# Miniprotein binders against a2bj90: the designs that were tried, part 54

Target 1, 235 residues: a2bj90
Amino acid sequence: MSRSARRKTSALNTVLRVVEVFASIQGEGPFTGTYSVFVRLAGCNLRCPFCDTRYAWSLEAGKPLGVEELVEEIARYEPSLVVITGGEPLLQRHPLNSLVEGLESLGLRVQLETNGILPAPARDEQLWRVYHVVSPKDVPVRVPGAKLHPSWVDYARATGRAWFKFLVANEQHVREVAEYVAKLGIPRSRVYIMPLTPEKLDMKELLELHSRIASLAVKWRLNFSPRLHLLVQLP

## First folded at step 6 (miniprotein)

Design li30
Fold by ESMFold2-Fast, scan of step 6:
Structure li30 (fold): chain B 235 residues (1-235), chain A 108 residues (1-108)
Amino acid sequence: as target 1 above (235 residues)
Amino acid sequence: GSLEELFEEFLEITYEMLEHIYKAMEAAKRGDEETAKKHIEEALKLSEKLLEIARKAGSPELEKLARHLHETIKEMKEAFEKGDFERAYELMWEIIETVFEIIDIIES
């Protein structure tokens, strides 16, 4: 590759398609309760029937933002955690690595949320160093084509920086998750089950669902993730 | 297999092909053009499988998208052979858009 091509490549890798940037509390996963800035990237490689963020599926849903501009916007919130989500943020892998580098230079803690279809970070990527919450869509609510890339299990074992979060509605779903993680060799300590919340649950129904899934987590010796933002009515 | 199994296989191969596209771009970014070309050649072979599965499934829409994908990847291979990384990057986004269209058809 010529030097000119490398310079152009660097420039092209500094723009992201961004749907929204907002401050909230992380409601899910291992960092539940943390004051966070959410960065939702445009584009997704799945069309999940239960998806809450269908507005982010298209790349056209995102505005082009420079990495430097985005880092400055995030920093103004003074967050304890930066949550990069989407769509599927790994679809914008190259400029995403540049964003992570910028955020790390400010000492900010970064968490990526991914469906895990695309490979886990390699050691030479900035993404290798940050936290990842992987939400497989092949179990228990199967989405066609949504196979977890096996490199995520290796990444989790090598770094201790990945967790696997599964949407579950009942005990049969938890059983299927338990079989799946056992077959792949995913440690139970890295597994979260989270309530699959249908649209339009009232608060009583939402609390009862949380209680039921939490009880199953205790029974099956798995970690429990609430959907805290839904319970406290935050974005 | 059933038509549903063919569509699932089509999506799985589509994602495998896309993985090779991303690995090619990553290799090119670090100056490893030989590795980038090898991954593009694997993506091209996978696009040929997609075309065959689309034909077997009897889906004219998927066959058209698989042909477009194959043509775009061939153009991307030519771009890497010429050292035109900027063109290769443009074609990567065209491939991603085609993948979105494939997903929409199969999920409908």
Scores: ipSAE 0.080, ipTM 0.474, lowest interface PAE 6.0, mean pLDDT 83
Fold by OpenDDE base, second read of step 6:
Structure li30 (fold): chain B 235 residues (1-235), chain A 108 residues (1-108)
Amino acid sequence: as target 1 above (235 residues)
Amino acid sequence: GSLEELFEEFLEITYEMLEHIYKAMEAAKRGDEETAKKHIEEALKLSEKLLEIARKAGSPELEKLARHLHETIKEMKEAFEKGDFERAYELMWEIIETVFEIIDIIES
């Protein structure tokens, strides 16, 4: 295998389609309250009717950014966490592994947000080392084409670096989540329920919804994820 | 046009094609077979244009990928026609992976 072939394969995994990079507070999941840099990648394999980032669905919505440049940009914010999100970040799996390698080399912690349709990281991927918040869209919200890949359950068991965040609107949804995670053998300690927020909620309605879902989390012995950024009016 | 202009055109058409693939799959999942068929037929036409552009650009790599897209979209059309939405979903993923490989080649 000639030296030329190895150089070409290394160059291909160095560009990401990025919609936006911004600093904020992680508003959701196990890292809620963490000062974070968000990297929103372009492209999604779903068209969730409740998606708040529809502008990221097309790959063309992202600009090409080199991994090295992106690492430098992220590092300038001095984040406590780097959150890789988007449409579906794992669509850009190859350059994403390179990004993770760069960020970890600087001692930065990385958390991925994924819909869990694509396979979990393999042991030889840089992505194996990071934290993952998997947000299934099959239960209870039943987005067409959403199906949790079984490898995420195995990854969660093997590494302890995965959590599952489910969107819920009522107690029936919470019941469906509880049954689903029991069937898959996902520990309740790794399960978060988060309010499914319709468009056009005012702050009072948003707080009431949070209160109701949080109470259901306690009742069903599940973790609660707020939409903290919405509550504190951060991006 | 310049080689750069051909690559830009290739990317634009690739994104347009992919959007039709997503819309086809979404329509199929809603039971809107007519809309799904329309979008998959448009994606197929766009994939033919990709083959033409790749040939004009003189890129064997892009020609190979564009050919793979075209054949995969044909299989996806057949899957829709048979009502095999599971297979259509698998083929959608193969298309997405191929699109990312195209992007990586053009933007590298």
Scores: ipSAE 0.015, ipTM 0.403, lowest interface PAE 6.1, mean pLDDT 89

Design li31
Fold by ESMFold2-Fast, scan of step 6:
Structure li31 (fold): chain B 235 residues (1-235), chain A 108 residues (1-108)
Amino acid sequence: as target 1 above (235 residues)
Amino acid sequence: GSLEELFEEFLEITYEMLEHIYKAMEAAKRGDEETAKKHIEEALKLSEKLLEIARKAGSPELEKLARHLHETIKEMKEAFEKGDFERAADLMWEIIETVFEIIDIIES
């Protein structure tokens, strides 16, 4: 391959479409409470009825940012955790691997949020080395087009770097999640249930919902994820 | 099958097609031209299946988008053969944007 062709190939890793970059506290999943920088990538391959980030669905919602520029911007926050979310970040898989490489070179811990429809990382990808929180949309209420790629279960077993997070509103949802993870062989220790929060809940309703879902997590012997940022009124 | 079942199958095949395109791009990046060709050819076959499903569903809009995917993937194959990975990247974004149009139609 000529140097020109190799230079052109590296261009596939130069630009991400980014909706926003901001500092906050990770409110969800295994790293709840961690000072984090959130990188929201544009574009999503689903149209979830309960999505609270519909503004990120379109690729055109994102500004083109070079990987090196984005790494520098993230580094200025001095975060304990970089949370890469979207939309669906794996739609921008190629430049995402370059972003992860840049972040790891600075010693930064990276967590990816994904719907798990696209395959889990291969061993030769930079993404293989980071943490993944997978939010399957197969259950409890199936989103059209949603199907967890089976490679995510294999990745979780092989690396111990993936967890599965499910939005639930009631005990029937928890039952369906429990049946789903049992059929796929996902260890309960890797499973989080999280309150499905409708728009415009007041603080009392939000706390009551958290309490109900947490109680169900104890009953069903699953991990509980809050939406802590909502409770403490952070972005 | 019902219209709902056809739309679900269309989305599943669309995602399988994307998987093959991503594998083709990764193979191309490391200079593995034969693996890249294998995956891009699988993506072309899947885009042909999308066209068949769109016709069965009676959706001229999905048929147009499936045809556009097939043409874009053919251009991506040519880009790989020429070593034009900047063109391949542009075509990848075009494929993703077309997938979003498909999702919006099915979800409407």
Scores: ipSAE 0.327, ipTM 0.710, lowest interface PAE 3.9, mean pLDDT 85
Fold by OpenDDE base, second read of step 6:
Structure li31 (fold): chain B 235 residues (1-235), chain A 108 residues (1-108)
Amino acid sequence: as target 1 above (235 residues)
Amino acid sequence: GSLEELFEEFLEITYEMLEHIYKAMEAAKRGDEETAKKHIEEALKLSEKLLEIARKAGSPELEKLARHLHETIKEMKEAFEKGDFERAADLMWEIIETVFEIIDIIES
């Protein structure tokens, strides 16, 4: 290989389709309350009927951004955490590994949000080093095409850097989650239940829903994830 | 199987194929030409299976996309063999875009 060919391949392997970049508070999962920069990637392998970010389903909804430029943009916010989300970030796995490498080189912590359909990171990927919040869509919400890839359970056991966040609306859903994680051998300490929020809840209804689901989390000895950003009216 | 089962199988194989494409490109970047070749050859075999499944499903649209994947992966293999990694990266992106089109057809 000529030195010239190696340099040019570096550029295309370093482009992500990005919908938006913004600073906010992480409202969900184990990092709730953390000042974060969110990178929403374009494209999803699901069509969840309850998705709040349907505009990110198409790859065309994202603009091509270079990894280096994106790292510089993220760094300007001085985040305590970089949250990579979107549709499904792992559809852009290759340039995403390059992004993670760039962010880690600056000492930034990275957390990925994924639906868990695609395989977990391998040991040789930069993604192996980051934190993952896996949100299965097969249980209890049963989105078509959703199936948790078994490698996420293995990754969670090997690294301790994965958590599983389930959307729930009632006690039956919480029961199904408890049975599902027991069957897969996922430790309860790594399981979060989060309110499934319909699009048109007022603040009173949203608080009531949070209260009910939090009480169920205590009853079933599971962790509770709020939708904190909705409660405090942040993006 | 049912049409739904064929679509599920098609998606599973598509994701497996895409994973091999990523690993091929990563290996190529590291200068591990042997590993890159192995992964691109596996991706090519998987794309042949996609063509077969699309035919069984009776979907002309998926057959067209599966054919495009297969031809693009062939060209990517040739690019690796020539050491044209710039072209291989362009072709990887074309594969990703085609995979998104497949997802849109199956999941809509």
Scores: ipSAE 0.030, ipTM 0.435, lowest interface PAE 4.6, mean pLDDT 89

Design li32
Fold by OpenDDE base, second read of step 6:
Structure li32 (fold): chain B 235 residues (1-235), chain A 108 residues (1-108)
Amino acid sequence: as target 1 above (235 residues)
Amino acid sequence: GSLEELFEEFLEITYEMLEHIYKALEAAKRGDEETAKKHIEEALKLSEKLLEIARKAGSPELEKLARHLHETIKEMKEAFEKGDFERAIELMWEIIETVFEIIDIIES
């Protein structure tokens, strides 16, 4: 391979399509309440009807940013956690590994949000080292084209660095989640149920929904994920 | 071996043990009690090895968890022998959770 081909492949592996970078509180999953910088990557392999970030579905919705520049931008916020989210971050797996390497070199903790359709990280990837919150879209919400890749269960068992966050609207959904995780051999301690929130809920309805789903979490001995950012009116 | 080698061996045996627990449950769900019993017996032997390795490693935390695994697998064996499959499933979940605690300790 010529020096020019190596430089071009290197350049492609160092640029991310980024929709937005912002500081907030992690509102969901095991890191709820953590002061975080969110990096929303462009492009998604799903079209969830309940998606609140539809503007991130196209790769063209993101601006190209260099990994080094992005690391510097993130570091300025002095975050307790860097949350990589988007559409589907793992569509940009190669430059994402470079980003993780840069962030870890600064001692920053990284958490990935993924829909779990793409394979889990391999042991030789920088992504192997970070925390993952996998949000399956096949159960119970049955988004077309959603299927959890089995390697995420293997990754969870190998590393302890994965949690599974399921969107639920009622007790039937919670039952389906409980059956699904039992079938896959995912421990309940790694399972979160989160309210499926329609776009038009007022604050009273949102609180009532949270209360109902939290009560179901206790009943079914599952972890509860709030939508804390919606409750406290943060981005 | 080095302490690292003992931890690697501990993890390998933990995964092998867990695989026998899964196969036991799958066999039980199919009504294959003989196969289920065989896998539980292998899991029990592996849990004894985990206790030995934890002692050699000098880790009180791993020894405690390995002991808990061994006791839980014994209870699971008794539940299967009594035909209490509901209790056996509950105990399997406890085993899985304990394995994840082990992984969290070793990979931390």
Scores: ipSAE 0.150, ipTM 0.597, lowest interface PAE 2.3, mean pLDDT 91
Fold by ESMFold2-Fast, scan of step 6:
Structure li32 (fold): chain B 235 residues (1-235), chain A 108 residues (1-108)
Amino acid sequence: as target 1 above (235 residues)
Amino acid sequence: GSLEELFEEFLEITYEMLEHIYKALEAAKRGDEETAKKHIEEALKLSEKLLEIARKAGSPELEKLARHLHETIKEMKEAFEKGDFERAIELMWEIIETVFEIIDIIES
């Protein structure tokens, strides 16, 4: 595509601000262990103190990339899963629906990672058809402005395509998560607890933290998400 | 309420406003002018609430940003009325950038 054509499409719903595209193993959530291509979109509507991807907070961190170009780039990796993450990918909702449409046309499985502040997909969106891992920041670590949109619970119930993943450091956090999901009517089968990993942990400390949180998941009858990529030292 | 409570309310209403902007854009894209108008009008009302909260918080910076959101949303409504979807998308990015300025002020 010419530069003029790309400039024109930057005014339409077919351009995304993309920080990075890379192949790795999905380290988190229900698809842990899957060969994946990660698409990190720029911009985030939160400033989480425990954020590992602060470089993606600004829209300026992203380069404008056309949906067709991005679909072609992703397809070259021949992934088993496309993980669309960010920042907060739903900030680019309009062109994101176009990206999902392109990826679905190739038969690719798509997973979105979202903080769940913006509403869940409507039935007429392409996003309705893909998998969503929702990471509420309302509990237990309570980020200001972070409130799970109630439509995510309805979406999970209607489709079976959403899971809720919570960062936890101790048993008190797990208790708060259990109370929160019970109050909202989220089935335990849709809930993952994941270790809240501080920036500086050696491999032994990282494994010990994983072991502690996994044991709590068994005790509380919740699903456990590792951060596998950290344990195997992949991006 | 406390300043902290006002800032939390400001962020929550900002996200509700953004939700209505996305709903308006999606309705406009499919040619549903009445639904687009409903959502853009709700976004305008929410921007007025943001202005009220900014005044209560005593933040001239948040007041300025709330006024800018209101103006940008009005321009987006005009773009929808003219069928200028490309302009509406440009204004959506302006709204998102203004939301980032709001977050930076509140989190600083």
Scores: ipSAE 0.229, ipTM 0.633, lowest interface PAE 4.9, mean pLDDT 84

Design li33
Fold by ESMFold2-Fast, scan of step 6:
Structure li33 (fold): chain B 235 residues (1-235), chain A 108 residues (1-108)
Amino acid sequence: as target 1 above (235 residues)
Amino acid sequence: GSLEELFEEFLEITYEMLEHIYKAWEAAKRGDEETAKKHIEEALKLSEKLLEIARKAGSPELEKLARHLHETIKEMKEAFEKGDFERAIELMWEIIETVFEIIDIIES
């Protein structure tokens, strides 16, 4: 027994598995155009066929970073927005709440990107106080195993801090999204449709796709999300 | 049901089980030992259902992962009962890794 013995805390509940941290412009959703730092967490509970970040699927793709170290790294960028994405960030829920607490203590605005399969934040979580962009994979192109947790609709209505973002390729997809959100009672003002972009489009094709989906957003009275980073050639 | 329906049911139950694991952890963090135990016991029951579905689907790989999941949750229950929270957290990460392996098999 050592007189220097100290209370030992588990590294697993204060460490995040992080794939990458980088500065860019938020290209999607309600904060499009915002100077942001992206924190990509490792691990995902889905295997979407159109996933752009397959390298983040494995938890082992992430390097262990302590919450304090990560907060300090993020703060050096002086961002207007911190975007926490993945994978699925809620798979690391416990240390993620600690990260959010640290970022909020510095007055930083935080946005979480989630597939919405895991429950929405409870009132006693730090995550309750931040913004969430939920990307359900139930529709229009169903991903096996995907099911939006109903608590996300309640969270959105209670807080006004959640939006729902859907990848669409054509008008039939938009119709399916409209039916889905109506059935769940999601207000249209919280719904974004975004172009489903094939891996290799030239700039003319990318602009034409954006124009078509934006026109459908107007027709169906939904919000439109570009993929701005693709249009301006940022990561 | 079809094989595809069995795989969908397997994933649905896997996510429900994981939800109980998180609820048990949050309860334990608050010192609510009774609620933590209840959720761990529900997770164990769900892992038993996973084993049955894997056998019905005729997937030796899913059956192996479902058995591993059941044993890991059982060990996590024992760790909670002993107050060994450091070990319980290690086992939680093992459960999450096993869930990823399950998803990889079903989505391949």
Scores: ipSAE 0.012, ipTM 0.378, lowest interface PAE 8.3, mean pLDDT 82
Fold by OpenDDE base, second read of step 6:
Structure li33 (fold): chain B 235 residues (1-235), chain A 108 residues (1-108)
Amino acid sequence: as target 1 above (235 residues)
Amino acid sequence: GSLEELFEEFLEITYEMLEHIYKAWEAAKRGDEETAKKHIEEALKLSEKLLEIARKAGSPELEKLARHLHETIKEMKEAFEKGDFERAIELMWEIIETVFEIIDIIES
């Protein structure tokens, strides 16, 4: 393999399609309340009917950004956490590993948000080192084409750096989640249920929904994820 | 056109193709087989155009990826026609991954 071929492969892993970079509070999952920089990557492999970031579905919605430039931009916010989200961040797995390497070199903590359809990180990937919140779309919401890749269960067991966040609207959904995670052997301590929020909820309805789902979380002995950013009116 | 213009055209067509793949998938989810088929056929035509552009650009790497896209879209079409939606989903993912590889190559 010529020296020229190795240089070209190194350049390919240095550009991400980025929709937006912004600072906010992590509103969801195990890191709720953390001051975070969000990096929303372009492109998604799903078309969830309840998606609140439909503008990120196309790769064209993202601008090409160099990994080094993006690391510098993120670092200026002095975040307590970097949240990689998007459509589906793992569609850009190669440059994403380079981004993670850059961020980790600065001592920044990284959390990935993923739908769990693509394989979990391998041990030789930089992504192996970061935190993952996997949001399956097969249960209970049954988005067509959604299937949790089995490797995420193995990754969660091996590393303890994965959590599973399920969208739920009622007790039947919570039951389905409980059965699903039991069948897959996912520890309940790694499972979050989060309100499935329809469009056009007012604040009263949103709070009532949170209250109901939180009560179900306690009843079913699962963790509760708020949608805190919606409750406190942050991005 | 210049090599740069060919790469820009290649990207534009790649995105257009991908949008047809997504629309096909959305139509299939709704049980609109006719719309799904139409979008798959359009994606297939666009993938043929990608092969032509890659050949004109003299990029063996893009030609390989464009060929892979074209063959994967053909297989996806066949899977849809057979009602093998599970296989069609797998192939849709392979298309998306290949598109990302194309983007990485052109933008690097």
Scores: ipSAE 0.017, ipTM 0.416, lowest interface PAE 5.4, mean pLDDT 89

Design li34
Fold by ESMFold2-Fast, scan of step 6:
Structure li34 (fold): chain B 235 residues (1-235), chain A 108 residues (1-108)
Amino acid sequence: as target 1 above (235 residues)
Amino acid sequence: GSLEELFEEFLEITYEMLEHIYKAYEAAKRGDEETAKKHIEEALKLSEKLLEIARKAGSPELEKLARHLHETIKEMKEAFEKGDFERAIELMWEIIETVFEIIDIIES
């Protein structure tokens, strides 16, 4: 590949389709409570029934932004954590690696949220070096076409930089998750169960649901993820 | 029943095809022509399988999209052989857009 072709290819793959950039508190997973900037990328390869970000499903929902411009925008928030979410961020894999490179060059900690259908990062990708929260959609609330790529389990074992987060409504769901992670050899220490929240719950109902799922996490010796942003009414 | 299973298989193969497209592009970008060719040829085979499944499902729209994927991947192979990486990235976005159209049809 010529020098000119490499430069042109690099320039063309450093554009991301971005729905929104905003500051909030990470409400979920291993970094719950962290002051974060959220970068929502456009496009998703699933149509989950309980998706609260349906506006991001289309690739055309995103504005094209250069990686350098996006890095500068993120840096102005001075975040403790950069959360890259979507849609499905790995659909924009190549420019995403460039974004991660830029963010790491500034010493920023990066977390990717992914459905895990596309393969885990390879050792030569910048994405290999950041944190990943994988939300499989094949259990317990199955989404048609969803299947966790087996490389995510290998990546989690090799790096210790992946966790698996599951939406659960009741004890049967927790049992199905426990069976699933045992079958795949995912350590319980890497597994989070999180309340599956219906669209209409008052604050009392939301807290009661959190309490029930947390109790199940204790019983089954799994980690618990709240949906803290819902409890404190942040985006 | 059978139709739901065909649609699910179609989506799984579509994602597998997309994986090979990403791997082909990354290999080509590194100058690894052998690996790029291997993955693009695998993507072509998967697009042929998509056409078979669309025909079995009796979906003219999915057949049209599967044919479009095959032709776009074939053009991407030619772009790699010519060293036209500007064209290759345009075709990769075309493939991604076609994948979204497939998802919209199946999940609708």
Scores: ipSAE 0.039, ipTM 0.453, lowest interface PAE 6.6, mean pLDDT 82

Design li35
Fold by OpenDDE base, second read of step 6:
Structure li35 (fold): chain B 235 residues (1-235), chain A 108 residues (1-108)
Amino acid sequence: as target 1 above (235 residues)
Amino acid sequence: GSLEELFEEFLEITYEMLEHIYKAMDAAERGDEETAKKHIEEALKLSEKLLEIARKAGSPELEKLARHLHETIKEMKEAFEKGDFERAIELMWEIIETVFEIIDIIES
């Protein structure tokens, strides 16, 4: 490979398409309540009808940012956690590994949000070291083209750094989740159920939905993920 | 069959058994006690078959787990007969956790 080809491959590996960077509280999953910097990456391999971040679906919705610049921007917020989200962050896997390396070098904890369609990190990737919240879209919500890659189950077992967060609207959805995780060999201690929130819920309806789904979580001995940011009116 | 064939059969029956457990829970929650009972009875029969396969395979570990499944399904049957759905959910999760241990042994 020529020096020019190596430089072009290195440049492609150090630029992310980023929609937004902001500080907030992690509202979902095992890190709920954590002061976090959110990095929303552009591009998604799904078109979920309930997606609240549809503006991130196109890669062109993101601006190109260098990994070094992005690490410096994130570090200025002094976060307790860096949350990599977006459409689907793993579409930008290569520069994302470089980002993780930079963040870890500063002692920052990193959590990835993924739909689990793309393979889990390999042992030689920097992504292997971070926390992952996998949100399957095949069960119970049955988004077309969604299928959990089996390597996420293996990754969860090998590392203990993965959790599975499922969107549920009712008890039937909770049963489907229970069946699904049982079939895949996912221990319930790693499973979160989260309210599927329709558009246009008022705060009363949102609280009622949270209460119902939380009660189902207790009944079914599953972990509950709130949408805390919606409840406390944070981004 | 080969030991491998016995393990494959064991896994297939384990999944079939688990499907009956889920269908029983679903029926019970809908108030369809007859359907729930039918599915629990099928799950129980399948768990007996698992015990036989484990014995044929010569695996003391699988035999222990298959025995635990069988006893847990019996308790679940009793819970349904008493209308104790909370206990039935507990027992369902115990069955699921036992199934995971079975899978981990067979896939190792």
Scores: ipSAE 0.023, ipTM 0.365, lowest interface PAE 5.2, mean pLDDT 90
Fold by ESMFold2-Fast, scan of step 6:
Structure li35 (fold): chain B 235 residues (1-235), chain A 108 residues (1-108)
Amino acid sequence: as target 1 above (235 residues)
Amino acid sequence: GSLEELFEEFLEITYEMLEHIYKAMDAAERGDEETAKKHIEEALKLSEKLLEIARKAGSPELEKLARHLHETIKEMKEAFEKGDFERAIELMWEIIETVFEIIDIIES
């Protein structure tokens, strides 16, 4: 419907709490190496012990920005990919759908990064049409409260627009991931394992960790995600 | 069950409650008042379960937050029934903020 036909409740759809907007290279997942604009939304429904972005956990960490203003800001970067991340962006689901609508209207490709606790998009959401990288926290190191919503598996099968990315430190973690995805019926082709990087690794240690996890990906016939931005020292 | 198991159940029910809040708002925007009301009623029931779990866990902090959730959802229902959709949206943000406080307590 047109803007003038929208209900008073469209106020729900007009403001996002945004921590940061910056240009970089997507360092992770199926779009690794893509020139991207990152939009980090405030708020997270988990407190992961290995979280690199603790500054985004609180809603107060985000500045309120209008959806239209945010679309214009993103468009000025002329990105090949818009990466919407957080915290947990689905906590701001309704204005997020409006943001996606605006970005798609400009022909921009959108990827959402989510922990998958909240449901996958329904067919009538704008979010149904974009790419999703789901990072379950059920395994291999379980975070309290972290349970993947079963609708994400159905969404992945129906659309081919979801992948599942897991942080792993060793082969036992990879085994647990393989068992988990087999039990849920997630195709191996939709699964990425990524190095769990402790703080303050030197470059040699970082490369050795990447090499070890990549070798495990080959052994277990899973996809490998680097953390490329760490290797090339980008945000 | 252990206290840890009660806290995990509390978080799972909190996320299920939040799902119903989002579905209620989507239905309200489409003018589907019956569907919106159904999801708000389900969210209220889930908030009552949260109060029971918080009391069983013996956590005064969680009980206070669960009570606040229940009261806020009830107020959101009243705002919706009066056609005050702007107020309902404000209360939805208050629900989300309370959910953050719950998570901070349980996961810290």
Scores: ipSAE 0.130, ipTM 0.588, lowest interface PAE 5.3, mean pLDDT 83

